Miniprotein binders against a7ua95r516to809. Designs and how they scored, part 11

Target 1, 294 residues: a7ua95r516to809
Amino acid sequence: ASLSLLSISDLVPDLQFIFFWMSNAIEILYFIQQKSPAYMQTIELMDDKAGSKESLLSATISANEEAMTILEEVIMYTFQQCVYYITKTLYVVLPGLLDCNPFGTEPSSEQCRRAAGVCVCAVCVMPEAVRRVVSVFQTTSDLLQQYQVHSEIQSQMFAYLFFFTNVSLFNQLIDKGPARGWFQRSRVLQIQASVKILLDWAKGAGHNHLAQKFFAKFCSTVTILASPPQQLSQMSWKALCAEHPSLKPVQLHRILTQYQLMAELGPLPIWQPSSEDEAYIYRTVDLLESFENH
Key: E = the ipSAE of ESMFold2; O = the ipSAE of OpenDDE; V2 = 0.75 times the mean of E and O plus 0.25 times the DockQ between their complexes.

## First folded at step 5 (miniprotein)

Design NE4 (at its last look DockQ between E and O 0.65; V2 from the best seeds 0.00; counts 0 for: SAP 82.055 > 70)
Fold by OpenDDE base, look of step 5:
Structure NE4 (fold): chain B 294 residues (1-294), chain A 116 residues (1-116)
Amino acid sequence: as target 1 above (294 residues)
Amino acid sequence: SPEELKEKIEELKRALEEAREALEKGDLREASRALFELIRALEKLLEEAEKLGDPELALEAAELFRELLRLILALIKATYALRKGDLEEAEKALEELEKAIEKFEEKLKELEEKLE
């Protein structure tokens, strides 16, 4: 089946299997970590039959260490597979977020997939494109909770998913934005509203800090682009760098250059990079975010 | 008691057989359930070994547990390799799974013989 047709719902059976073993492996690891010292003490307290005790202790330690290593591999492997499947689903639905018009009269009659009737929950009133993205995150959250996955692993999962989402959205906006008209103020305002809905969901789901941290670059970009020309033209390069520290100089320069073209503004000396940043604004390799840096 | 341990070993044998049957049928859910039950039975065995203060029994139980974990890892890898269409990785993981089952059975027999 074409990856383009895979909904998060289609992946639920695969994800359930992953989360089952991930959760169990964590529990088993915890069990071994708690019990292993007691076993070692029991062996140490036994009467010294010549040389047998030390060999037995060594063998027991080795067996437990190997068991823990295997469990860590299970946890790592299941985590990796989970991320792989979820990010594939996100990759398919994220472009729709940039094209979404949240102010449009989308027919409110989307049946809540969670209720047998018309649901007026925050998810059901979302624009379809936003709802599809939120559905991926919500399904992930629901499964993590269902299988009682350790909170630290849940946080790591959402950190990575938000990171991936930010990189994907940022890179698409920077690369395709000018050609797609996403730098037009009206379109930027739509994007800003859509992202706000996503951030509000993340806040409601208890992931506010992670969302604010990992969406910083995309949010900064959208905030700059959403700014009225009259306001933004009064902000110096230094002020913009200070207000948007998540953006590299090359990224900020690109955003401002495209903004200037879109708004038909003449050259603005106030946006001229500092002498310190001038060398960095030409580092096009740093323009797009990498998926490998997390 | 040794009798309680023998009963637990019989429970392990039954759970293993259920897992094997499920794997042969390609029922991954049932296989996972059976393996989970096997894990829980082994956890109880480890706890009993600790209470008895028998270090040889504790070692055998730990080794048995290790082999079960290796089996589970191989099963997971095989499952996802097959789903991804990576036949080479799937074949490798299936071979590892078969070896892990054999080693687990061997260790289970060794444990049974020590209780005799």
Scores: ipSAE 0.576, ipTM 0.837, lowest interface PAE 0.8, mean pLDDT 88
Fold by ESMFold2, look of step 5:
Structure NE4 (fold): chain B 294 residues (1-294), chain A 116 residues (1-116)
Amino acid sequence: as target 1 above (294 residues)
Amino acid sequence: SPEELKEKIEELKRALEEAREALEKGDLREASRALFELIRALEKLLEEAEKLGDPELALEAAELFRELLRLILALIKATYALRKGDLEEAEKALEELEKAIEKFEEKLKELEEKLE
């Protein structure tokens, strides 16, 4: 059958299986790595009367080296499957952030108090769309901690999840924003508030530096769109590029063009690209971001 | 002692049969438990073979360990190929899993025979 699971809670048994083997593969890899000094010491101390003892110990070392290669494959594959299923769930819930109104948060409820893996007080005041995204991140964090996954692997996992979140939100805003009215300033302020809730979660979970790094493109976009027209129109192209280095010239140009249209600031372009950037502002192949981790 | 090694081999055989039965029932949690016990038993076997200074035993234990890890990788691949519904990938992964089980069983039998 098809693995079409839309909720992170429905994926927990499968994720438990993956995290169990990823964590144990790392521990087993460490165990085997400690064997190399012992075998080398044995070879140095060995009485090689027949010569076959040396070849058997060398073959044993080779078999253990092959085992380490297999373990590296297990770790890589399990990491990829975790990312696949978590991001598949995340892809379904992320668009709701662009449509929700975080200023009308729901009151506390018994279901919020009984929700496993989420902070009762924070979840109870969140809009449902934000709560669903936070639940994906929180469930992932809880599973990584439950299985004692090495902290460097945990950081790599969240780096990718934040990267994926940034790409998904940015691409949807750029692609669908004009038709959905998401460039209207009142909507942008709602989007900004929703993203702040996610950033606050990341800070509280110990991932602030990763979130700051990997949400930069989407956050820069929202910051520009939320700016008052009088303030933004006073900034040069070069100043905007310096303030928002995560945005490519074609992306910045598109954002400013949509901003100018929405704010009714006239048909003449207000922001003049630098001579270096002029060649790139119409490269539509560079407008949307790739989900591939390059 | 050699008697302790024979006891460990019987533990390995029992754990492998438990893993096979769990896999046929689709009980991945029990299969993982059984394979984890196999891993821990083989880690101890590798350490005991080193202490005994028996290089043939050490090689055979290391090869058995390697094949168990191939079996675990095949299990993980088969599980998620089936979850995705990719029948071509699932067929390949299940064939690889069956081969890995057979090869592990052959290596375990060879080890048992060398201790007799």
Scores: ipSAE 0.647, ipTM 0.870, lowest interface PAE 1.1, mean pLDDT 81
Fold by ESMFold2-Fast, scan of step 6:
Structure NE4 (fold): chain B 294 residues (1-294), chain A 116 residues (1-116)
Amino acid sequence: as target 1 above (294 residues)
Amino acid sequence: SPEELKEKIEELKRALEEAREALEKGDLREASRALFELIRALEKLLEEAEKLGDPELALEAAELFRELLRLILALIKATYALRKGDLEEAEKALEELEKAIEKFEEKLKELEEKLE
């Protein structure tokens, strides 16, 4: 019931009206910004025979400032409302992305037994969990296009949605991943493939730059976990930090520790703090990401 | 041309009447739609007036623009009051919106008379 109420489809009528208001408020704001200077100049250049020029100019400036202020508040409010409802829906569907298999339909127990060690995943199929996440992004994109919302606002919207998605996925993987088996290599490869579907969607939608920027932390994490042990063991701590600058030292250390625990053959080198200052930066309070923008 | 400007004035009058009817029914969604149509109609009117190069007509257009700004402010205030559920504030805001529409209509009539 709750989950049904949080579906993106249930929110579409309300979102349509909010996008309608946001789009029109932006157009009006742009219209005022373009036209006001010319009208102010017309008043300034008028022949002041009636002695009304300064009064008219003052009244127009006041009205312009009030209208601009209230329109900016409406744009901000409607933007924040859309973000709130869309991210609330995303929050419900995102965890499924860490547990799904994009390499094909799972066979029945009988078929699995017959196939044994042979698996043919020639074509990657979009899992239901990934489809739900993509559906939220696609519906948002469709609404922004339907109401012809300015491209800069579209970019800001997806920047925040990608930021939210990255933080949510990263925190879940780091905090709950070991207990859920998400650090197992087979699971990590599934997660990597699922994330690639999201990134490919973003690229197709014209948001490749935003996706690369805002998914950097989660992508770095998955890349490290998917790395072959031989490749990872040849990298120094400095090299790992340089290759993954989006990760904080405490986060990188946690990831490497989990990777080493999942190793099936031989010990893998792990980084250790070399100074008291470095040890301090590995406080648990710095491990998880904040949902606050800045 | 003066004939095209008169045509734009008739479009603006139709949009204004739709806005008044929506307000009379208490339908802020329809009123919002009608107001945005008013803005588009006014933009077309202002563009036609600009083509004529008449300084007095340009000044009348600037006054209409000022009244439009007041209409936008009044509508947004009315919408927010209704959303807050403050019935007293909402009634006051709707009264102010009605008055803003009346003032805009007066200015539009002045422009129309100037074209005669």
Scores: ipSAE 0.341, ipTM 0.717, lowest interface PAE 3.0, mean pLDDT 75
ESMFold2 (binder alone), look of step 5: mean pLDDT 78; pTM 0.726

Design NF1 (at its last look DockQ between E and O 0.59; V2 from the best seeds 0.59)
Fold by ESMFold2, look of step 5:
Structure NF1 (fold): chain B 294 residues (1-294), chain A 119 residues (1-119)
Amino acid sequence: as target 1 above (294 residues)
Amino acid sequence: SPEELKEKIEELKRALEEAREALEKGDLEEAARALRELSRALFELIRELEKLAEEAEKLGDPELALEAAELFRELLRLILALIKATYALRKGDLEEAEKALEELEKAIEKLEEKLKELE
């Protein structure tokens, strides 16, 4: 929905600069890491006592160790800058997922319609709001691959991006959902369909495990809200906690309260918290999630 | 070679001057772009210092090995300072940007000092 200059495509030159140094810093780090052990082995094999030559070699090892510390800071700093810029664009586009209607969208091309049984062009059938989010993830993935960033760092990047997405969507739904009508069943089903498109992208991109882990809180919320009243009312509080361990007691309580209201199931509480959880269901400081990386 | 290293250092000084001129005009994004364009030149310097370090080890020359390691360290300080300055300017954090530009200036001067020791 954003037409600003802050789209992910506007940031590509900055991201290219970041990824260039991130990937090369890792390669340079490997080059330098071999110097300290090699010099220590040389000293041990060639000389009995330290002299001027060993002093110069020791100083060389120390300088290389300082260089490695600097390179580790480069890697950390560039990772943090990537996260900063990418999440800035995600923050702008993510709210649109909660307002879009994926069921009313027509396919954008004939190829997508003709390949309905095996569609590899998921972007062509996406609502615009979902497409904007996928575009951020896809551009990030393409750049990480283009610069051959180490696979562990690529995984950490998407772990954080999925974490950020989950927190942003969850907080928006909980905080603004009542005023925006997002707890109505028809709207919840639309949200569920939109999230499925994101999960399908993550699976196709090789990040299924990370998406399952880091979207868990938002997905659990939508799953509960999408449940038929007959099925959900049969489940105890304890069973819901066990089925949705990502939700804190205050969060589960709020979700069930909104569900009961929208399903018009009356004012009497249907789900009674355990005695252990009763201390926590009104702890409003725990309701919204923090964006802080732990 | 030492002469190529000197030429690249002069390019860095010119880019820093361009960045400060853009900053005086309030064009923070243009200041950051001036610094960002130096990535290839800096990477070429890294490759030259890698070769120098390998030569020093092959020759068993501990004085050259130390000089190469110290040059390498200072070049990496310069690269870190460049990255920090670029993104401080892009964010508009003038206090962080000024600190990072000062670190960049210091890194350039230290690298020049170490290069004079090779001559």
Scores: ipSAE 0.694, ipTM 0.887, lowest interface PAE 0.6, mean pLDDT 81
Fold by OpenDDE base, look of step 5:
Structure NF1 (fold): chain B 294 residues (1-294), chain A 119 residues (1-119)
Amino acid sequence: as target 1 above (294 residues)
Amino acid sequence: SPEELKEKIEELKRALEEAREALEKGDLEEAARALRELSRALFELIRELEKLAEEAEKLGDPELALEAAELFRELLRLILALIKATYALRKGDLEEAEKALEELEKAIEKLEEKLKELE
């Protein structure tokens, strides 16, 4: 099936299988970690009949260490596969978020019409494009909870997914934004509202800190672009750098340059980069975010 | 019991053989079904080994504890191979799936060898 047709619902069976084994592997790891000291103590307390004690202890330690190593590999592999499938789904639905008009009367999606009543839950009242993104995160959350995956692994999963989402949205906005008209204030306000809905969901799901941390770059970009020209034109380069520390100088410069073009502003000396940043504003390699090194 | 463990290993072998036969016939759906059965049997085997480890602790039998740990090690290799096989099939990578099934077979053989040492 074309990746373009894969919904998160289509991936649920595959994700269920891997979350099952991820959870079990963590439980087994914990089991071994708890039992290993007891085994060692038992061996240590045994009478050294014929010098076998040291050999038995060494063999037990080695077996447990190897088992733990394999479990860690299982956990890592399952984690990577989960991320792979979920991020593929996100890749498909995230572009819709930038084109979304949350202020439009989009009809409530047919899917939440489970029971006879109009579901007025926060997800059901979301614009379709936002709902699709939230559905990926919600399904992930529900599966992680269903299989009782350790909280640390859940946090790492959401950290990566938010990172991926931020990079994807930021790169699309910077690269395609001018051509798509996403730098127009009216469109930016739509994007800002859509992202707010997503952030509100993340807050409600208990991931507020992670969301604030990992969406900082995209949110800063949207905040700058949403600013009225009268307000933004009064802010110096240094002030903008200080207010938006998540943005690299090259990124901030690009945003301001495109904003200036869009708003038909003349040259603004106040936005001129500092002499220290002047060398960095031309580092186009740093313009887009990397999916690497997370 | 050793007998229960043997029965579970036989279930693993049957499921593996079904998966191989299905793959040879190009029936990926049947292969995936067989791997799900293997997964179920494997999970049940894990629970039996956990009981064995707990029994070893209660009895203060370090030899039994070592044997349980060795069985767990081989079981974990089965889990990894099973997951790899499952997702290789999903990706349509038949070569990777065959390699993973071979790893699964080797891991089952080692598990059987270790179980015989318990007898």
Scores: ipSAE 0.472, ipTM 0.794, lowest interface PAE 1.1, mean pLDDT 88
Fold by ESMFold2-Fast, scan of step 6:
Structure NF1 (fold): chain B 294 residues (1-294), chain A 119 residues (1-119)
Amino acid sequence: as target 1 above (294 residues)
Amino acid sequence: SPEELKEKIEELKRALEEAREALEKGDLEEAARALRELSRALFELIRELEKLAEEAEKLGDPELALEAAELFRELLRLILALIKATYALRKGDLEEAEKALEELEKAIEKLEEKLKELE
């Protein structure tokens, strides 16, 4: 059985209610879509002597279209509420991931067991801060499976959760990182290892493609900061922009500036911004990523 | 059957009254519990309406098929009202929750009226 945190555990009854109605609304939508054509064929076979055929067909189409509109509203509303509760919980636990040491983890697989498709060791032996984040994702996955929510909805759910996590971690690292010492090489390597645990969980859960897509910005940032000085000093600004297209020029410049400070390299001529990017490097309004509900 | 549908509607009315009484006493947990019971009764009502639609198809009865579609539409409006009422309770806003329960009551009455109209 998975260990559920007290914070996420308090939300389980609410999430169960949400997933219950989301799943049922989707099933009802399919039922209506499936039955509507059969009914129309039945009416089309009738003799239309009094015009009753056209009246019944029009009324039935109208009723079914209104029903489908209401179901779409139910599905959207329940999806939005689920995202709200889960992201609110993630927001509280995510900062801990940037401030933990996974290299000190002690193995303990004795207490946790899982059948097919899930790695028990990733849950039992990870640092507490990482475990708290993974528990939110795992509880979400468990509930989606329990209520047999369609794979398309599951993919959209994790797409948004990964997007939210990426934005939250990136903004925290860029905004608070210098003051917290997170750009120190030893701390960056710890962050990289912690993020790998999350990405490994996502791969095990069948969401590797979504994780690769939506964690691109944060992963690029950590990859640059973790690069050996010898390797990174040989790359030009153009090469770094090409290798990390998810980063905006102002973001890449901030990351490289922090790297130079922490590695004691001083300015490198080959990291000179392009003429076209030079004006945008000083636009602080583009530094942090924005959260959007969509 | 019409009798089974009437029994389910009475279960909805009972659960709503339990939720309203709990809310008047400020017992949000008991009100939420009553809404969960209402949710169960709605789920069972969905199954009955699905059976009605299947019967209409087997009999080739276009009037019955329209009746099933119209009842489904009203039932779905009731489900939406239930979901909104559940979240109003979660916010802890007693005035908003009471208004949501009033909308839920109106939706139940409309469904009942539609069922009586089609008898």
Scores: ipSAE 0.446, ipTM 0.778, lowest interface PAE 2.0, mean pLDDT 79
ESMFold2 (binder alone), look of step 5: mean pLDDT 83; pTM 0.795

Design NF2 (at its last look DockQ between E and O 0.79; V2 from the best seeds 0.00; counts 0 for: SAP 70.764 > 70)
Fold by ESMFold2, look of step 5:
Structure NF2 (fold): chain B 294 residues (1-294), chain A 119 residues (1-119)
Amino acid sequence: as target 1 above (294 residues)
Amino acid sequence: SPEELKEKIEELKRALEEAREALEKGDLEEAQRALRELSRALFELIRELEKLLEEAEKLGDPELALEAAELFRELLRLILALIKATYALRKGDLEEAEKALEELEKAIEKLEEKLKELE
């Protein structure tokens, strides 16, 4: 569909409308919450000679609860629509992280020195594939701040976006990696460098804890694949499980199998699953992660 | 004040009529412009109702405060219908857009009926 092909810049007007009403719905919700005690106090002080005090109390509670329910639905709907459109943009740009070379083939320092005269520092230019992902996150952050969306909602937004990013990158690496050559160590080192830049952005944006939590599975995978063969071959299955608890047995087994192939370590398995894990290493239903929100 | 609420409801009705007419002509850009006008009028109406509710509280009139709260509840239903209509147009789903505009019209009529009860 045409909307699924749009860049984040093309979505900004739609996101502005969503964030406008999300933010206002949150503010109105707080307005009602702050007024409810005052209304109840007013009804309690009412002279009961009219015989209507209990009826007014019940009706006021009902009206306030219904209003808050409507506002919660607006907040949920706007959050879901925002996340849906942002993640469609992420889906398009995320595979580039797996293909990019953040080190480049041209000396950027030499180009910078000629253009700027006697420049003695290296130019740290973000790779284009990483910049496209960061642009989605940064645009989202800027809009959330512009519309003064409550900080807890901002955190929930980035928790979901990081969750989606981790699932997308992990699943593509596991599923498409053999055909794309992404398990080769030189390529994994490039992927690791690109992800480091993304994690640094998240830290600078105040989301370090969320990024550490939700990227754990993908980062563990890349860490294992980037390890030197002599170091990794000396580690037992149990040691690897202990160092990488985010990986399910079937996932760890698949990663190690691919690692052994790319390192040319022979056909005999080096890493033997513990007896506790042996029943689980072939559960292919557990290999790929679900995009469904928990 | 109630007079300002009536004026804002008439603005909502005019913006809705413009959106429906634009949709019948197939002018989706004009329909979206009309919905943006409806959005602005709705926001202003919310602000006027908040003022009415605060006045009722200051006067110490619990029946007026309850009636204003019930009116406010009906007004808030318009927010979701407006958002649904806006995104139906952006998807190009004309059947969904027309259904959402009908929901808006019904909600505005109910809002008018409730406002008359306040008087």
Scores: ipSAE 0.666, ipTM 0.891, lowest interface PAE 0.9, mean pLDDT 82
Fold by OpenDDE base, look of step 5:
Structure NF2 (fold): chain B 294 residues (1-294), chain A 119 residues (1-119)
Amino acid sequence: as target 1 above (294 residues)
Amino acid sequence: SPEELKEKIEELKRALEEAREALEKGDLEEAQRALRELSRALFELIRELEKLLEEAEKLGDPELALEAAELFRELLRLILALIKATYALRKGDLEEAEKALEELEKAIEKLEEKLKELE
């Protein structure tokens, strides 16, 4: 099936099935973990009539350990499948975020048309491209809550999804940005506004800390590119490194080089990397983020 | 009760057979429906085993608790196989789906064997 046709809504039935079993597996795991100690104590308190007590205890421990291992495998497998399907959906919708003009009067999406009135909710007033991204996250959140998935698993899910989103957006911006004009100040301001809407949603959904942590690299890139030339040209390489610690030297150098070309500033000695960083700015392997490092 | 557990296992077997027959006919929709039915029956069986474990604990019967725990272990293998089968069908990977259905069958057989030991 062409990835282009996959909406988050099309995945809901599949995700429901996974989340159902994920939640149940976690509950069962917790049940076993709570009951096992009490059960072992009961065996230990039994009269050792036939030397069978030790064998029974050993068999019980082994059975519980194996059960817990299988449950952990179920949880891990279901988690992996959820992430796989959700990230495939994100992969399709994320490019639209970089091309979005949030300052334009885009018509209210069809979803808000189902309400007989102009829905003025925060999601309904979002640009379509931003709304599509938010819809993936919101649907995920709603399903996790619906199936009462443990909070730690929810946090891990959103951590990974934000990580994936940051890597995807950052890599696209660095790789395709110059060619697509995304480094132009007007376009950067649009991207910055779109990302702010997403971050505001994440804050409202209770994921502010995770969003700030995992979007740091993309946000730093956008912040640098959104900076006026008069302001950015006064910042030294060392100051920029200190202000944007999420960026590797090679990444910062690439951003500044493209910014310089776009703004027609010519060579700026103040942006020259330190002697310590000079060896690292040529490490092109470190330019793009890896999806495997999480 | 052991009788209730046996009935639930028969429901699992019927649903599995329906899934196999549907897959053999190339009816993926019916196969998915059958797996959903299997999932329902499996969930109900889990709840019955949880009750059995709780009863064993209340009675202070460690042998019953061990037997219930062993049944539960086999049930967990069924869950994993069911999930794998479901997603294999969704991906259109018929080979993986058939393999997962075989795993389901083996897990049900082991579950039946363990249930006979209770009895």
Scores: ipSAE 0.413, ipTM 0.763, lowest interface PAE 1.4, mean pLDDT 88
Fold by ESMFold2-Fast, scan of step 6:
Structure NF2 (fold): chain B 294 residues (1-294), chain A 119 residues (1-119)
Amino acid sequence: as target 1 above (294 residues)
Amino acid sequence: SPEELKEKIEELKRALEEAREALEKGDLEEAQRALRELSRALFELIRELEKLLEEAEKLGDPELALEAAELFRELLRLILALIKATYALRKGDLEEAEKALEELEKAIEKLEEKLKELE
């Protein structure tokens, strides 16, 4: 419980240090790239002395290649450390996002019933737990901008952070959902509202495309669980799969089966697993899919 | 100037010694502070080195390309060692931190040797 008191503020000095040196290493690369052609030309214009020109050229190329290798290692190492620190902090604060009420008071059954997969209310506020998650992303964004980190590296950073957040939230919801009643409509609508606050932040920060891509699985899961049981039972299996392409058929089937058990749903469309789908069930790899391999 | 570079190298050595002393007494917070001071001195050293290289470039020395490449190689190695040392202290891995400080010391010595050659 004490670990939930950790904040992104505790990481700011470490992140500033890492981003500072990442930026300096990249600046050194830029300096080398700008100067290298002129330096090489100076060697090529040397007087013809047996072995001298060729030796100097070879040594210079070798030294530059070694410098580039070390620079690549610096960039990779700093990126990995940033991800490590940020995701460690996220891991502590993310459970709160699933266990908070953005409506200030519990939603009425009438208000929840009127939600067509999205809840909009005048009483919605940013809960402390959601603010902690947003603060991690905002601080990361601010530091990347402050140290003028290349846009490509920024995009890779947020792609990974969103991927991590999506997988973490998905696993937490699926693992504890049935036993704790997390699939109850009132709880799911609270989760949906909290997730919308996070997605709205991402859109405002210029990361809408990345958020849409990497939160797709969790968003589909929450959308299904927030859907009225009657709506789900009226859809064919083909239609459900087409509406939720981010979910593998076995994941979708598991979600629907768990939801049916908790919500006392009528009969849902029959899932016809392929031999590949059956093999996939035994691997569980989709819940722990690594961003590093994608 | 060569005198300015020498002064920055001495600042790096002093900060490293402070970090090592702090680590020996188990004061991780003080060790991290010392590495932040080392980081500052290193940044100032890089700025002075860039000025020196810009000045030397105008002389048309064919050896300059090799000297610059070797200096940047050692600077990047020093940066890597500094980052690894800082990370090790953050994790509380004293053994890894000690190894990283040794690598940092070697990188500073190697850089100093290359800077003397440039004079």
Scores: ipSAE 0.459, ipTM 0.792, lowest interface PAE 1.8, mean pLDDT 76
ESMFold2 (binder alone), look of step 5: mean pLDDT 82; pTM 0.797

